VH-VL binders against o97563. Designs and how they scored, part 9

Target 1, 195 residues: o97563
Amino acid sequence: CSCAPAHPQQHVCHSALAIRAKISSEKVVPASTDPADPQKMIRYEIKQIKMFKGFEKVNDIQYIYTPFDSSLCGVKLEANSQKRYLLTGQILSDGKVFVHLCNYIEPWENLSFLQRESLNHHYHLNCGCQITTCYAVPCTISAPNECLWTDWLLERKLYGYQAQHYVCMKHVDGSCSWYQGRLPLRKEFVDIIQP

## First folded at step 4 (VH-VL)

Design a42 (framework fv_tixagevimab)
Fold by ESMFold2-Fast, scan of step 4:
Structure a42 (fold): chain C 195 residues (1-195), chain A 117 residues (1-117), chain B 109 residues (1-109)
Amino acid sequence: as target 1 above (195 residues)
Amino acid sequence: QMQLVQSGPEVKKPGTSVKVSCKASGFTFTSSAVQWVRQARGQRLEWIGWIVVGSGNTNYAQKFQERVTITRDMSTSTAYMELSSLRSEDTAVYYCARYDEGSFDYWGQGTMVTVSS
Amino acid sequence: EIVLTQSPGTLSLSPGERATLSCRASQSVSSSYLAWYQQKPGQAPRLLIYYASSRATGIPDRFSGSGSGTDFTLTISRLEPEDFAVYYCQQYGSSPPYTFGQGTKVEIK
């Protein structure tokens, strides 16, 4: 199984849903209703904690499905643990939620504060922006709504500093640029970072 | 709770017929298939046949094909196995089991059929 | 018709020991169509493993299945007192009849 690199924002924009969930159990099931079909899937029973995208189609997800074999991009998730996952995926025509290795799947604790904020407020609102991966220099924008993603070039990482701390944000004039953001300020917290 | 409940024990004379029932509860009966298996004392499990509940289509093992009839009643969620021309060698415990999602996961408790003069 | 041959016929072990049970088919069986059952005297068979290696709901982790083609294995990593029983394999491919092995008795030493 091979996946094209995609920024977290692209994953959210290109997926039908994005949720935070725990995995309570797993079961091997047939891939289709045809009993002669030898293909298998894993069905994970989830405890949905939060939905970030997908409200138009579903409100409560009990199960997600993934191919059985890793060669078919099947996902192995840790069941019956306290681990919380961010899961992105597609909704099949029969209503099943389908997830595979090329989707954005991360333990929740691995997400930065900006990524957590962006799941709620920024990623889905800025899907009109185009994120392009830079593999070599020179790397220049080809359209005003384009943000250049340089984690591979500068850090040799799929998800480096830029993926973790920036969102490609659309401006009033229709152009896009990287926005680092700041954590929402709570009036209950007063920080003094002065000499 | 999902379960299959079978009818009670039977004592039959040679040459007669026996009809064993298997009532399903707690799951969607119409999406299932039901197999029938028997086991004589101290012997292996022996497959008799099955029925796809939704369509009513059946398939029987060659050994039983001329004597067995498997049916179902969808209104009562019950499958039936009728075995005719009974002989002493048909003395066994008869089990039903449902097929769903790749396995025969729920089994009835078994029905003892004794063929004796 | 596919004939399933189980070995050994009887396996005498003590609690805490590893049990390895074999099921050999006369013809190739898809791993999607092989199951293992446990049966105790006077009881119906209990599903342990399906799709050759997938554990059924509620079955302890000490039970595992493996194999493909004509050779399949059920392993019990550390026998518990409740594991002493007869074990059967079944193939249930797309073409009936669906056949069972002769059984392997796992008995206390």
Scores: ipSAE 0.000, ipTM 0.479, lowest interface PAE 15.5, mean pLDDT 84

Design a43 (framework fv_tixagevimab)
Fold by ESMFold2-Fast, scan of step 4:
Order: C-alpha cells, then sequence, then structure tokens
Structure a43 (fold): chain C 195 residues (1-195), chain A 117 residues (1-117), chain B 109 residues (1-109)
C-alpha cells in the first residue's frame, strides 16, 4: 500500500468526515453484494465521542469500513478497549463511512496539543491555504497563500515537527503562513507566549 | 417483522411458463441481491440464478440459462423468476433469498410449482 | 464446477450429544465463502453459519463452523430436540454457479 504525503490539515480539508471515536467491536463483511468479488472489508462498530467535520451530512455514525487486507491499505483498530482514535475518511454513495491507511488516523493520545486544538478551531477554517510538500531544494513559495511543508525533506517523516506543531493559517491580507499557536502557561512563570 | 413473501402455488402444463414473485415486506431492496433456488421433493437444493437489485445484473446456472429470466421492480421491492418450456422435472418448491452482508439471510416461504398434464 | 459432498448422509444421535457434520469441496472455496443451513420438513432453509465460521444473527452459540479450502465442518455442541433436521452446505465463492451439498440428516436415535 502507497500513500501520497498529506498534512493533517489537508486530510481534514479533503475528507468528508473527521471524528473522535472508540471501537466497540469488529466484523468481517464482504466488499460488495457480488460473491464473485472475493474482497472483504472490516466493519468497526464505533462509539462516536465527537465530530469535527461531516455533521451537516451524517449523524449517529454506527459503523466505519476499511479493507480487510493491509496490502490494500486496511487499518487495524483496537476493539473493546478504552483507546480513542481520530478518524478521517470518506462517505460513500451508499452512506457508508470508509477509512484506510492513507487517511489521517491516529490514537488520540498521540496527537499534539496544537493538533487537538486545530481540529476544533483551525484546520477547517484555513482550507483556503495551500500546503505544498517540498520534494527537493530549492523549494520556494509560488503564491502568497502557500505554506511550504518540509517534514519529508528534512526529517524523512510523514508527520514531523511542522505537522505536529504548526497550522497553515490565512491572514487578513489573504496570505498564509505557519502558525504555532499559544503555548500552555508554565507553572513557574505567569507569562504566556502570544502569537 | 422483515420477511420475503412469495406468490402462491402454481399448476402448469408442460411447455408453458411460470412467473414467481418475491416481495420484500417490512423493508425495501436497496443494495441487496436476490438468489433463486429450487428443491424437488426429497432432493437437494439447486441454485438457479440471482440478480443484483441495484444494477439489475443477473447470473444464471448453465442448466437454466436458456429458460430462466430473473427481474426486479424497485418501486415495489419485488423480484421475479420466470421459467419457460416447463417439464415434469421442474416440479419443485422455488425459494428466493436475500444476499446481504456476506450471506443469504432471509428466505421466502417457498412457492410450489407443479408441472402436470 | 465445485461439487460439495456432505458426510455422513445420516447421523443418529440423542439429545445432549455432539454432532459433527462434514462438507468437502472438489475445488478450493475462495475466501471461505461457505454457508450452512438447517431445513425442517415443509420449511424454507434457515441460515446458521456463513463465511465458514461466522454465526448468523439469532443463531444459538451451540452451532459453530470451521474449516477452509476444501474441508469444512459444522458442529452442534449439545443437541436440542429442535436441532433434528437436515443440514446443507452451500459454496458461494468466486463465480457462479453456487452449489449445495446433498445434505446430512440428523435424526433421533
Amino acid sequence: as target 1 above (195 residues)
Amino acid sequence: QMQLVQSGPEVKKPGTSVKVSCKASGFTFTSSAVQWVRQARGQRLEWIGWIVVGSGNTNYAQKFQERVTITRDMSTSTAYMELSSLRSEDTAVYYCARYDEGSFDYWGQGTMVTVSS
Amino acid sequence: EIVLTQSPGTLSLSPGERATLSCRASQSVSSSYLAWYQQKPGQAPRLLIYWASSRATGIPDRFSGSGSGTDFTLTISRLEPEDFAVYYCQQYGSSPPYTFGQGTKVEIK
């Protein structure tokens, strides 16, 4: 399975759905009604905790679907546990919610403070910004609304420092730049760093 | 609650055709498929064919391909099986069954078709 | 096409005993698309097991299925009076035609 690199912000902007959920159970189901199609999917029964995107079209999500085989980009989620997941995905024409390895799927505990905050307040509001992945040097801005994403180039990581700690945010003049957000108040200091 | 309801018994002469219906009661056909199966007295179940309700695509067992036509009407949530050129060996109970989520989970009650002179 | 052979033809057992029914395919069944049905006289077949081992909704846990490839088994762990019936296997994998075995009759001893 191969995925094109995409920033968490791009995943939220391009997905039909973004939710936080626990997995109650799993069941293997066929990929289609045609038994000549040997492909199977895993259907996860979820307990939806919060919706960040998609509630205008979908409510009371009971199930999500993913390919059975990891070589077909199937995801494996831990059922019958207290683990919470961030899930992004698509809503198929028949109403099924479909997720796979190339979506933004993470244990909630693995998300940074800014990523959690950005799901509520920043990512979807700044979908007018363009995040451009740098593949080689030189890498330069070609439009005012671009943020250059260098995690792959500099760290060889899909989600490095920029993905974890910055949002590509639109300014009043229409330009975009990386925004780090506010840092938590330190107990030994009363000063809060402001953007 | 949810069930498949088939048309009543038929008595037909050799050489004629029979058309059996299978109607969804308590639900509507949407993304399902419907198979047709028959069973003569004291014999095994025999697969005839099926239809994917959404697309209308059909597949038939080779033995029946020249004589069977399976159709559906989505507005009435009804599937049909028509068998032509009837012979005495076609005397059997004919069943429809819904395919959903990897299985044929709901079956109709069966329709007795008797072919006799 | 795929021929399913069930064995034994008849099982004579008493309530409370374990029943083991076999279904063998002439060729490998793709992705274990094999189902088991129960049929009583005058009734339509009732789905018990699908995908070789998945129990259908509402089916008691005394019914279980196992197997893959060409060899499949239905087990009834503790027969109840209601379980005396004819059992059929069906393969519905890869491409039509989908075929049934000839049935195994489970009868009271």
Scores: ipSAE 0.005, ipTM 0.551, lowest interface PAE 10.3, mean pLDDT 85

Design a44 (framework fv_tixagevimab)
Fold by ESMFold2-Fast, scan of step 4:
Structure a44 (fold): chain C 195 residues (1-195), chain A 117 residues (1-117), chain B 109 residues (1-109)
Amino acid sequence: as target 1 above (195 residues)
Amino acid sequence: QMQLVQSGPEVKKPGTSVKVSCKASGFTFTSSAVQWVRQARGQRLEWIGWIVVGSGNTNYAQKFQERVTITRDMSTSTAYMELSSLRSEDTAVYYCARYDEGSFDYWGQGTMVTVSS
Amino acid sequence: EIVLTQSPGTLSLSPGERATLSCRASQSVSSSYLAWYQQKPGQAPRLLIYGASYRATGIPDRFSGSGSGTDFTLTISRLEPEDFAVYYCQQYGSSPPYTFGQGTKVEIK
């Protein structure tokens, strides 16, 4: 399993769904109706805490599906625990919610204040911006709506400081630039204790 | 909690019919299938047939094909098995079980059907 | 129709011992559609294993399943008093009829 690098904002923009959830249980299920096909999937029963994207496509979500094997980009989630996850994914033609390793999947406690706020108010509204990964110097903008993503270049990390603390925000003139946000007192506390 | 609750015991005369119900609660009935299985005293489990709830499609074991009808009522989340032309060898406990993505994970408590003169 | 043959018919063991139960199919069965059930007197069957090797919710890890094709095995690594019961295998491929084995009785020696 290999994944193209993508910024958290790109994950939210590309995904049909973004939710915060706990995992209640897991079940191994057949991947297809063909009895000769040995492929399996895991179905996770979830307790949906909050939806950030997907309101127009799905009702309350009870189950998510992922490939069984990690080589097929299957995700392993901790069931029957207090751990909360941010999950992004796709909605299949039959209405099933599908999640795999190339989606943005993160324990909620690992998300920065700005990332938590951006899930509510910034990421999905700024999908008109282009985020371009910098792998080497020189790295310069080629379009006004472009933000350069330098975590790999500067920190050798997929998700470094820039991914955690900046959103690529579109301005009224159509251009985009990195926005660090404001640090409102107690907003992170309110978000933690509320759905 | 997910449950299948079956109707109470029946005592029938030979040649009559019996209709056993299986009421689902705690899960989405329309996405399920239900199998019916019986077990005579001290004997093995014997498969009778099944119904895919959403479509109403049924399949029956050859032995029961001419005598069994499996139906469902989506408004009451209930599956039914009707067995006609009852004989003494039909005396058994009848079970329903739900199908959910690869397994029959919940079973009804069973309904005793006694066929006697 | 696929015939499932279970062996042995009766297995007499003491608590703490390992039980190994066999289920053989007359034709190849997709492992995705082979299950094992436990039944105690007066009770409905309880799902133990589905997909030949996956434990159902709430089933202790001493129960395990294995096999493919025509040969399937249920293993109880260390029998507890509550494990003395009758065990059935079932196949339910996409084309009915779905069939059960005749059962293996695990009883106290």
Scores: ipSAE 0.005, ipTM 0.551, lowest interface PAE 10.9, mean pLDDT 85

Design a45 (framework fv_tixagevimab)
Fold by ESMFold2-Fast, scan of step 4:
Structure a45 (fold): chain C 195 residues (1-195), chain A 117 residues (1-117), chain B 109 residues (1-109)
Amino acid sequence: as target 1 above (195 residues)
Amino acid sequence: QMQLVQSGPEVKKPGTSVKVSCKASGFTFTSSAVQWVRQARGQRLEWIGWIVVGSGNTNYAQKFQERVTITRDMSTSTAYMELSSLRSEDTAVYYCARYDEGSFDYWGQGTMVTVSS
Amino acid sequence: EIVLTQSPGTLSLSPGERATLSCRASQSVSSSYLAWYQQKPGQAPRLLIYGASDRATGIPDRFSGSGSGTDFTLTISRLEPEDFAVYYCQQYGSSPPYTFGQGTKVEIK
């Protein structure tokens, strides 16, 4: 299984669905209604905690489906645990929710404050921005609505500092740039340095 | 409510054909497959064949390969099983059953086909 | 083709007793494609267990399935009067034809 690199923002923009959920149980099922098809899927029964995207197609999700084999990009999720997952995926024509390894799937606890905030408020509003992955130098902006993604170049990993702490945000003039959020001020710091 | 409703009983002469219908309601017909099974009085269930509704692809048991044709009509949500060159040994109750997600969970009520002179 | 052999052919028991029904395949069957059905006179088969061990919707928990490979078992932990019927196993693996066992009749002693 091989996935094209995509920023968390791109995953949310390109997915039909984004939710936070716990996994209640799992069941192995055939991949299609044709039992001559030897492929299997795993059906996870979920407890949906929050929906960030997908309201226009589904309101309440009971099951998600993923390929059985990792070579077919199947995802393994822990059932019967307190672990919460961010899940992105597609909604099939029959209403089934399909999730695979190339989707953005992350334990909720691993998400930064900005990523959690962006799921609620920022990612879906800024899907007009283009995020371009930098693999080598030179790497320069080719359009005003472009943000350069440098995690691979600088850290040699898919989700580095920029993916965790920045949103590519669209300005009123149509241009885009990276937004880091605001840090809360520590009033206690003033009291410490000014006794 | 989900159900499969089959056509009524048939009495046929040897050498003729019979076409049994199986009408689906209450579920998405296009995402299903339908198997056909028969059972003569006091005998075991015998698999005839099946159709994947969306694609129209069929597969038949070797015993029936030359005599059976399974089809479907998407507009009426109906599957059909036609058996030709009828013999007295074909006297049985014929069932359709829906396949979805690993099981044949809904069955038609059965159609009695009697082949006699 | 895969031949399914059920045993015993007839099981004579009283209400309240445990019933254990066997289905043996002539070659290995994926457990994902092994089902058990109940049939009463004049009625269509009713799905009880699929995937060798998964109980179908609405089926009481006294029914359970187990097994893998070539040996599969249906257990009824405590027979109720309505459970006296004929039981069939079916395999529907990747390669048709899909075959049924010959049935086990569970009758009142």
Scores: ipSAE 0.000, ipTM 0.487, lowest interface PAE 14.6, mean pLDDT 84

Design a46 (framework fv_tixagevimab)
Fold by ESMFold2-Fast, scan of step 4:
Structure a46 (fold): chain C 195 residues (1-195), chain A 117 residues (1-117), chain B 109 residues (1-109)
Amino acid sequence: as target 1 above (195 residues)
Amino acid sequence: QMQLVQSGPEVKKPGTSVKVSCKASGFTFTSSAVQWVRQARGQRLEWIGWIVVGSGNTNYAQKFQERVTITRDMSTSTAYMELSSLRSEDTAVYYCARYDEGSFDYWGQGTMVTVSS
Amino acid sequence: EIVLTQSPGTLSLSPGERATLSCRASQSVSSSYLAWYQQKPGQAPRLLIYDASYRAEGIPDRFSGSGSGTDFTLTISRLEPEDFAVYYCQQYGSSPPYTFGQGTKVEIK
């Protein structure tokens, strides 16, 4: 299974829901009601702690579903522990909440200060911004609502310093730029390479 | 369990400094910020300042800006508040509290600092 | 600096009654970054409500928060004996300092 790179903000913006939850139990279940279909899924029973996105579509979430096999991008979550997860995902036509490896799924403890704050206050409000990944130079903005994401270019990481410590924030005039949170982290720049 | 544990009570003479510690356990210290707040007997809570643990960046209330220094040691998961040039008016209980995801959810037990001669 | 003013200063009620506490800000609080705390004598403050309306973990559903901008309210729908305490609001908007109100004491009538 391989996933297209996406910034945490893009994951929240493009998912139907984002929640913080603990995993109570797991159960292997059939993928469909057809008894001849050999495909399986894992159903996790969750204790939902907080919802960041999805209020319009779902209330309290009891179960989430993921493919059984890693080749189908199935996610393995630790059940019956104190571990809290950030989970993003989709709501299927039958109402089931579906998560897979290419969604934004992280142990809560791995999220930075700014990422935790942005889940509550920034990501949802700034989904009108376009985040574009820079893979090579030159890398220049093509629209005023665009923020250039340089973690791969500068650090060769999916989630580097910029993903952990910046949000692409929309201004009143519709333009967007990177925001570091309430207090700038040191005097560091994000290097935007332009010809 | 997640908790903040503060150092024990201090009795200081006017003009000296006090350094109070706040040790985090049961959660990832690096992803949090820590505020310091004080309360004199029968008075309101008074904000002193805070530190974003991962970066070390600080902000102080103007009243304390020239006397307070907030630091952290990531290897021991401990935040510190040092207040200098102590006066009798600084006698109070000093609290640390963790900021995580838009709230100050866990508070230390408090450290009584008494300034007397 | 945002000044928070709580009212009333003291609220004298009996168990089973509804308590309504007000917190007014001298200027708009960004993103409703306002919290309510309960404090009992000799104890650290206990977080009740954050971001104006979200209940903290373990807090009973009789506690609720509402409001935005400059006007915020904490409501205790049916007072229990353990609810008699001092309540503080705090704003933690975009710019420090993060200030507290002066407190409202909820006492037994």
Scores: ipSAE 0.012, ipTM 0.582, lowest interface PAE 8.9, mean pLDDT 85

Design a47 (framework fv_tixagevimab)
Fold by ESMFold2-Fast, scan of step 4:
Structure a47 (fold): chain C 195 residues (1-195), chain A 117 residues (1-117), chain B 109 residues (1-109)
Amino acid sequence: as target 1 above (195 residues)
Amino acid sequence: QMQLVQSGPEVKKPGTSVKVSCKASGFTFTSSAVQWVRQARGQRLEWIGWIVVGSGNTNYAQKFQERVTITRDMSTSTAYMELSSLRSEDTAVYYCARYDEGSFDYWGQGTMVTVSS
Amino acid sequence: EIVLTQSPGTLSLSPGERATLSCRASQSVSSYYLAWYQQKPGQAPRLLIYGASSRATGIPDRFSGSGSGTDFTLTISRLEPEDFAVYYCQQYGSSPPYTFGQGTKVEIK
């Protein structure tokens, strides 16, 4: 299994849903209801804590589905634990919520203050911006609505400082630029406001 | 709560037919299949047939193929099994069970059918 | 049709002991479509294990399943009083009919 790099903002913009949830249980299921189909999936029963995107298609999500095999980008989630996950995914034509390894899946505690804020206010409002990954220099914008993403180039990380602490934000004139949010300058404030 | 509720017990004469119902309570059959199984006293579970609810497609065990008809009503989330030309050997408890994503996870409580002259 | 043969027919044990139940198929069966059920007198079967090894929701971890091909096993690691019952295996991955084994009765010694 291989995944094209995508910024957290791109994941939210390109996904049908984004939620915070705990995993209650897991069950191995077929890819279809036909017993002649040998393909398997894992169905996770979730306890949905909050929905950030998907309100117009789904209001309560009880189950999410992922491929059984890691070679098919199946994801393994901890069931019956206190761990909270941010999950992004697609809603299939039959109403099933589908999540795989290439979606944005993170333990909630690993998300920065800006990322938590951006899930509520910034990411989905700025989907008109284009985020372009830089792999080498030179790297320059090709359109006014473009933000250059340099975590791979500078830190050799999928989610480095830029992904964690900046949002590609659209201005009134249609251009976009990286914005650090209205982050507090004091650690005490961040500790108080944490969602 | 989520359960399958079957119709009540039946006492039938040889040569007649019986129709047993299986109703989903607390959920719908939208993407399910339903199997029908019987068990005579002290005997093993015996598969009769099943229906894919969405399409209405059925498949029956050869032993029952000429006597059994399985149907469903999507609007009431109810499956039916009708067995004709009843014989004393058909005396058994009849169960329905829902197939969903790899398993028969919900079973009806069973319907006793007694065939007696 | 695929015939499932369970052994032993009756297993007489005391609470606290381990129970090992066998289900053998006359032809290879996809493990994905093999299930185990528990049945007590006067009750409907209860799903224990599906896909040969996956526990159904609410089933205690003392129940485990294993096997592939033609040989499948249900193990109860430490029998509790409520575990004395009849156990059935079923296959439903081949051409119908989707057959059951004849059952193994686990009874108090």
Scores: ipSAE 0.000, ipTM 0.433, lowest interface PAE 18.4, mean pLDDT 84

Design a48 (framework fv_tixagevimab)
Fold by ESMFold2-Fast, scan of step 4:
Structure a48 (fold): chain C 195 residues (1-195), chain A 117 residues (1-117), chain B 109 residues (1-109)
Amino acid sequence: as target 1 above (195 residues)
Amino acid sequence: QMQLVQSGPEVKKPGTSVKVSCKASGFTFTSSAVQWVRQARGQRLEWIGWIVVGSGNTNYAQKFQERVTITRDMSTSTAYMELSSLRSEDTAVYYCARYDEGSFDYWGQGTMVTVSS
Amino acid sequence: EIVLTQSPGTLSLSPGERATLSCRASQSVSSDYLAWYQQKPGQAPRLLIYGASSRATGIPDRFSGSGSGTDFTLTISRLEPEDFAVYYCQQYGSSPPYTFGQGTKVEIK
């Protein structure tokens, strides 16, 4: 299984669904109604805690589906535990929710303060921004709505400090830049005093 | 399970300082922010300030800015609120509450601070 | 600073009745940052509604929130005995301080 790298913001922007859920049970099921098809899937029964994206198509999700084999990008989730997951995925034409390894899937506990806040407020509003991964220097913006993603360059990680603690936010003039969370908006004493 | 546990009640003399603790357990502390709120007997909830745990960034209500310091210790998953130059008007129950995903969803049990001569 | 004014100050009702509580802001508040809390004597506030209309985990569906701009409402569709308490609204928009209303006491008639 091979996945193109994508920032958490891109995953939310490009997925049909983003939810927080616990996994109640798992079951191996046929991939199709054709009995000659040997392909299998895992069906996870979920307890949906919160939906961040997908309300327009689905309200309450009982099951999610993933390929059985890891070579087909199947994902393994811990069933019958207190573990909460952030799950992003697609809604298939028959209404089934499909999740695989190339989606953004994280134990909820691993998400930063900004990521948790951004799921509610920032990621959805800023899908007009372009996030471009930097693999080598020099790396410069090619458009005003572009944020340069440097986790690979600086930390050799798919999800480093920048992915965890920044969101690419669109400004009034249409340009985008990295935002590091909720900053005080009132002018502080130091901001008012001039040299 | 997920909880915030605050330090016990304090009785302080005017002009002294008090430091209240708020210990988080059952969730990833570094992913949260913590607000501090107080309530005098029969009065409204009054916002004091907050801290974003991961960055250490703080913001205080102007009324308290000269006297309050909010800090955290990530190794012990504990947030602190220190209020100096105590007056009788500071007698109140002080609460901490965690911020996650657009809400203050878990609150400490409260710490009674009494300022008396 | 944004001032939140709750009305009425006291609401006297019987179990089974509908309660409607108002919170009015002196300036426009993003609905994303408006919450409602329930507080019983000697207890910490309990989150009911956040983002003006989202029900918190474990909160019964008889509680609902609505509103935008400067006018927000908490509705309890059918009061249960355990719902008699003081209710507070809070705004925590982008400009501090993050302020609370003065509270509405819902009491047994």
Scores: ipSAE 0.000, ipTM 0.530, lowest interface PAE 14.1, mean pLDDT 85

Design a49 (framework fv_tixagevimab)
Fold by ESMFold2-Fast, scan of step 4:
Parts: sequence; structure tokens; C-alpha cells
Structure a49 (fold): chain C 195 residues (1-195), chain A 117 residues (1-117), chain B 109 residues (1-109)
Amino acid sequence: as target 1 above (195 residues)
Amino acid sequence: QMQLVQSGPEVKKPGTSVKVSCKASGFTFTSSAVQWVRQARGQRLEWIGWIVVGSGNTNYAQKFQERVTITRDMSTSTAYMELSSLRSEDTAVYYCARYDEGSFDYWGQGTMVTVSS
Amino acid sequence: EIVLTQSPGTLSLSPGERATLSCRASQSVSDSWLAWYQQKPGQAPRLLIYGASSRATGIPDRFSGSGSGTDFTLTISRLEPEDFAVYYCQQYGSSPPYTFGQGTKVEIK
């Protein structure tokens, strides 16, 4: 199994759904209703906590499906635990929710504050922006709606500081630029000290 | 409460036919398949055949192919197995069991069919 | 037609002991679609294991399945009084008929 690199924002923009869920159970199932089809899948029963994307297609998701083998990009999730996952995926023609290794899948606890906020407010609103990975210098924008993604270049990581702490945000004029979440004003603290 | 409920016991003469029913409740019948299995006293489980409920497609073990017909009625969520040209060797308990994504997880209680003169 | 042969035919053990039951297929079972059932006198079979190694809902942890290809095993790690019964394997690979083994009786010594 191989995956094209994609920023978390691109994963959310390109997926049919994004949810936060716990895994209740797992079951090995055949990939199709045809008993002659030898391919297996894993069906995970989920406890959906929150939906970030997919409202127009599904409201309540009971099961998600993934290939059995990791060589076919199957995902292994911890069932019957307190672990919460961010899951992105596709909705198949038969209504099944399909998730694989090339989707954005992370323990919820591993997401930064900005990433959690971006799932609610920023990522899906800014899908008009183009994120381009920089592998070498020079690396320059080719369009005003482009943000340059430099985690590989600067940290040699797929998901470095930029992926964790920046969102490519679209401005009123149609241009895009990296946005870092705002911090609380220090003045509030100063006002408490100085009655 | 998920269950399969079968019709009551039957006593039949050789050469006649018997039709056993298997009524599903508590789950979506149309997405299931139902297998039929029999067991004579003190003998092994013997596979008879199955039906894919949604399509109506059936498959029968070669031994029973000329005598068995498996059907379903989706409006009543019921599967049927009819066995014709009964012989004393057909005396057995007949079971239905549902297929749900990789397993035969729910079984009917069984129907005793006795073939005697 | 795949023929399933179970061994031993009878296994005489005491509560607390480990039981190991074998099911051997005459041909490879596609993708290990093999199930184990428990049957007590006068009752319908009860699903224990499906897909060779997956435990059915409500089945105690002491039951486990393993194997692939032609050789499959059901293990009961510590026999309880209610585990004395006849055990059957069934293959349901790519093509019917979905045959059963002849059964292994686990009885009290």
C-alpha cells in the first residue's frame, strides 16, 4: 500500500466525510455479497461522537468498512477502548462508509488545538485553496490561491509544525495564505494585575 | 430480539412431501441468506441448500437437488424448504440458519420430520 | 466437494483441563471461511467461531480458533461443566456445498 502525500486540510476537502468516533467492536466480513468473492474486509461498529463533514449524505453512521490486509491499505483500529479517532473516508454507492490507510486517520488526542478547531470551522470552508508540497528550493506560488507546504523541506516530515499549526485560508479577494490560530490578548491578564 | 422460528413437527408417509417454514424477526430479512441443514438421530449435520433472500438465488447439495425446493416470501420474512418423495431416511431434525456477513449466527429451533408408514 | 474430518472422535477430559479439537479439510478452505459450532442434546447448534479465528458474540474467551488452508483447531483453554458437548466444524469457502465434519464429542472422564 502507497499513498500520495496530502495535508490534513486536503484530506478533509477530498473526503466525503469526516467524523470523530470510538470503536465498539470489529467483525471480519466478506468484501461482497457474492460468496465466491474471496476478499475480506473488517467492519467496525462505531460510536459516532461528532460529524465534521458528510451531513448532506449521512446523518448517523453505525459501521465503517476497511480492507482486511494492510497491503490493500486496510486500517487497524482499537476496538472496545476509550480511544477516540478522527476518521475521514468515502461513501460507497451502496451507502457503506469506507476508510483506508490513505485517508486522514488520527487518534483525537494527537490533534493540535488548531487542527480540532479547523475541523469545525476552517478546513471545509477553505477547500478552494490549493496546497502545494515543497520538496526543494526554489519553491514559488503559481497562483494567488496557493499555499506552499514546507514540512518535508524544512523538517523532513509529512506532518510537521506547519501541518499541525496552520490552515490555508481563503481571503475575500480570492487569494490564500497560511493562518495560525490567534492567541488570547495579554491585556486581559494585565487588567487583572492592574485593578 | 433477533430470532428464527420454525414450524412444528411433521409426520409424513413415504412418497409424500413436507414443507418447513422459518420465520425471521428482529433483523432485516432482505439482506440475509438462509441455509437449511438436517440431522438424523445420532448422525452428523448435513447441508441441504441455501437461498439468498434478496435475489431468490438458490443452491442445493447434489444429493437433494432433485427433491428439494427452497423459497422465501419477503412480505412475511419467511423462508421455506420443501422436500418431496420422502423416504424413511429423511427422518431428521431440520434447521434453518441465517447468513450475515461471514457467519451463520442465528439458528431456528429445529423441526422434527418423521417419515413412517 | 470438500470433506471435513474431525479428530479425535471422542475426547474424555475433566473440568479445568485444556481441550484441543482438530478439523482437517480434503482441499484448502478459501480464505479460512471455517466455523465451529457447539451442540448439546436436543438443541440447535450454537456458533462459537467463524472465519477460523473470530469469536462469535457472547462466546467466552476460553474458546479460540486457529488454522488456515486444510488444518484447523478449536481450543478450549479450561473446560467448564457446560462445555461438555459435541463440536462440529463447517466450511463455507467459495462454492457450495458448505459441508460439516462428523463431530467431536467432548465428554466427562
Scores: ipSAE 0.013, ipTM 0.555, lowest interface PAE 8.0, mean pLDDT 86

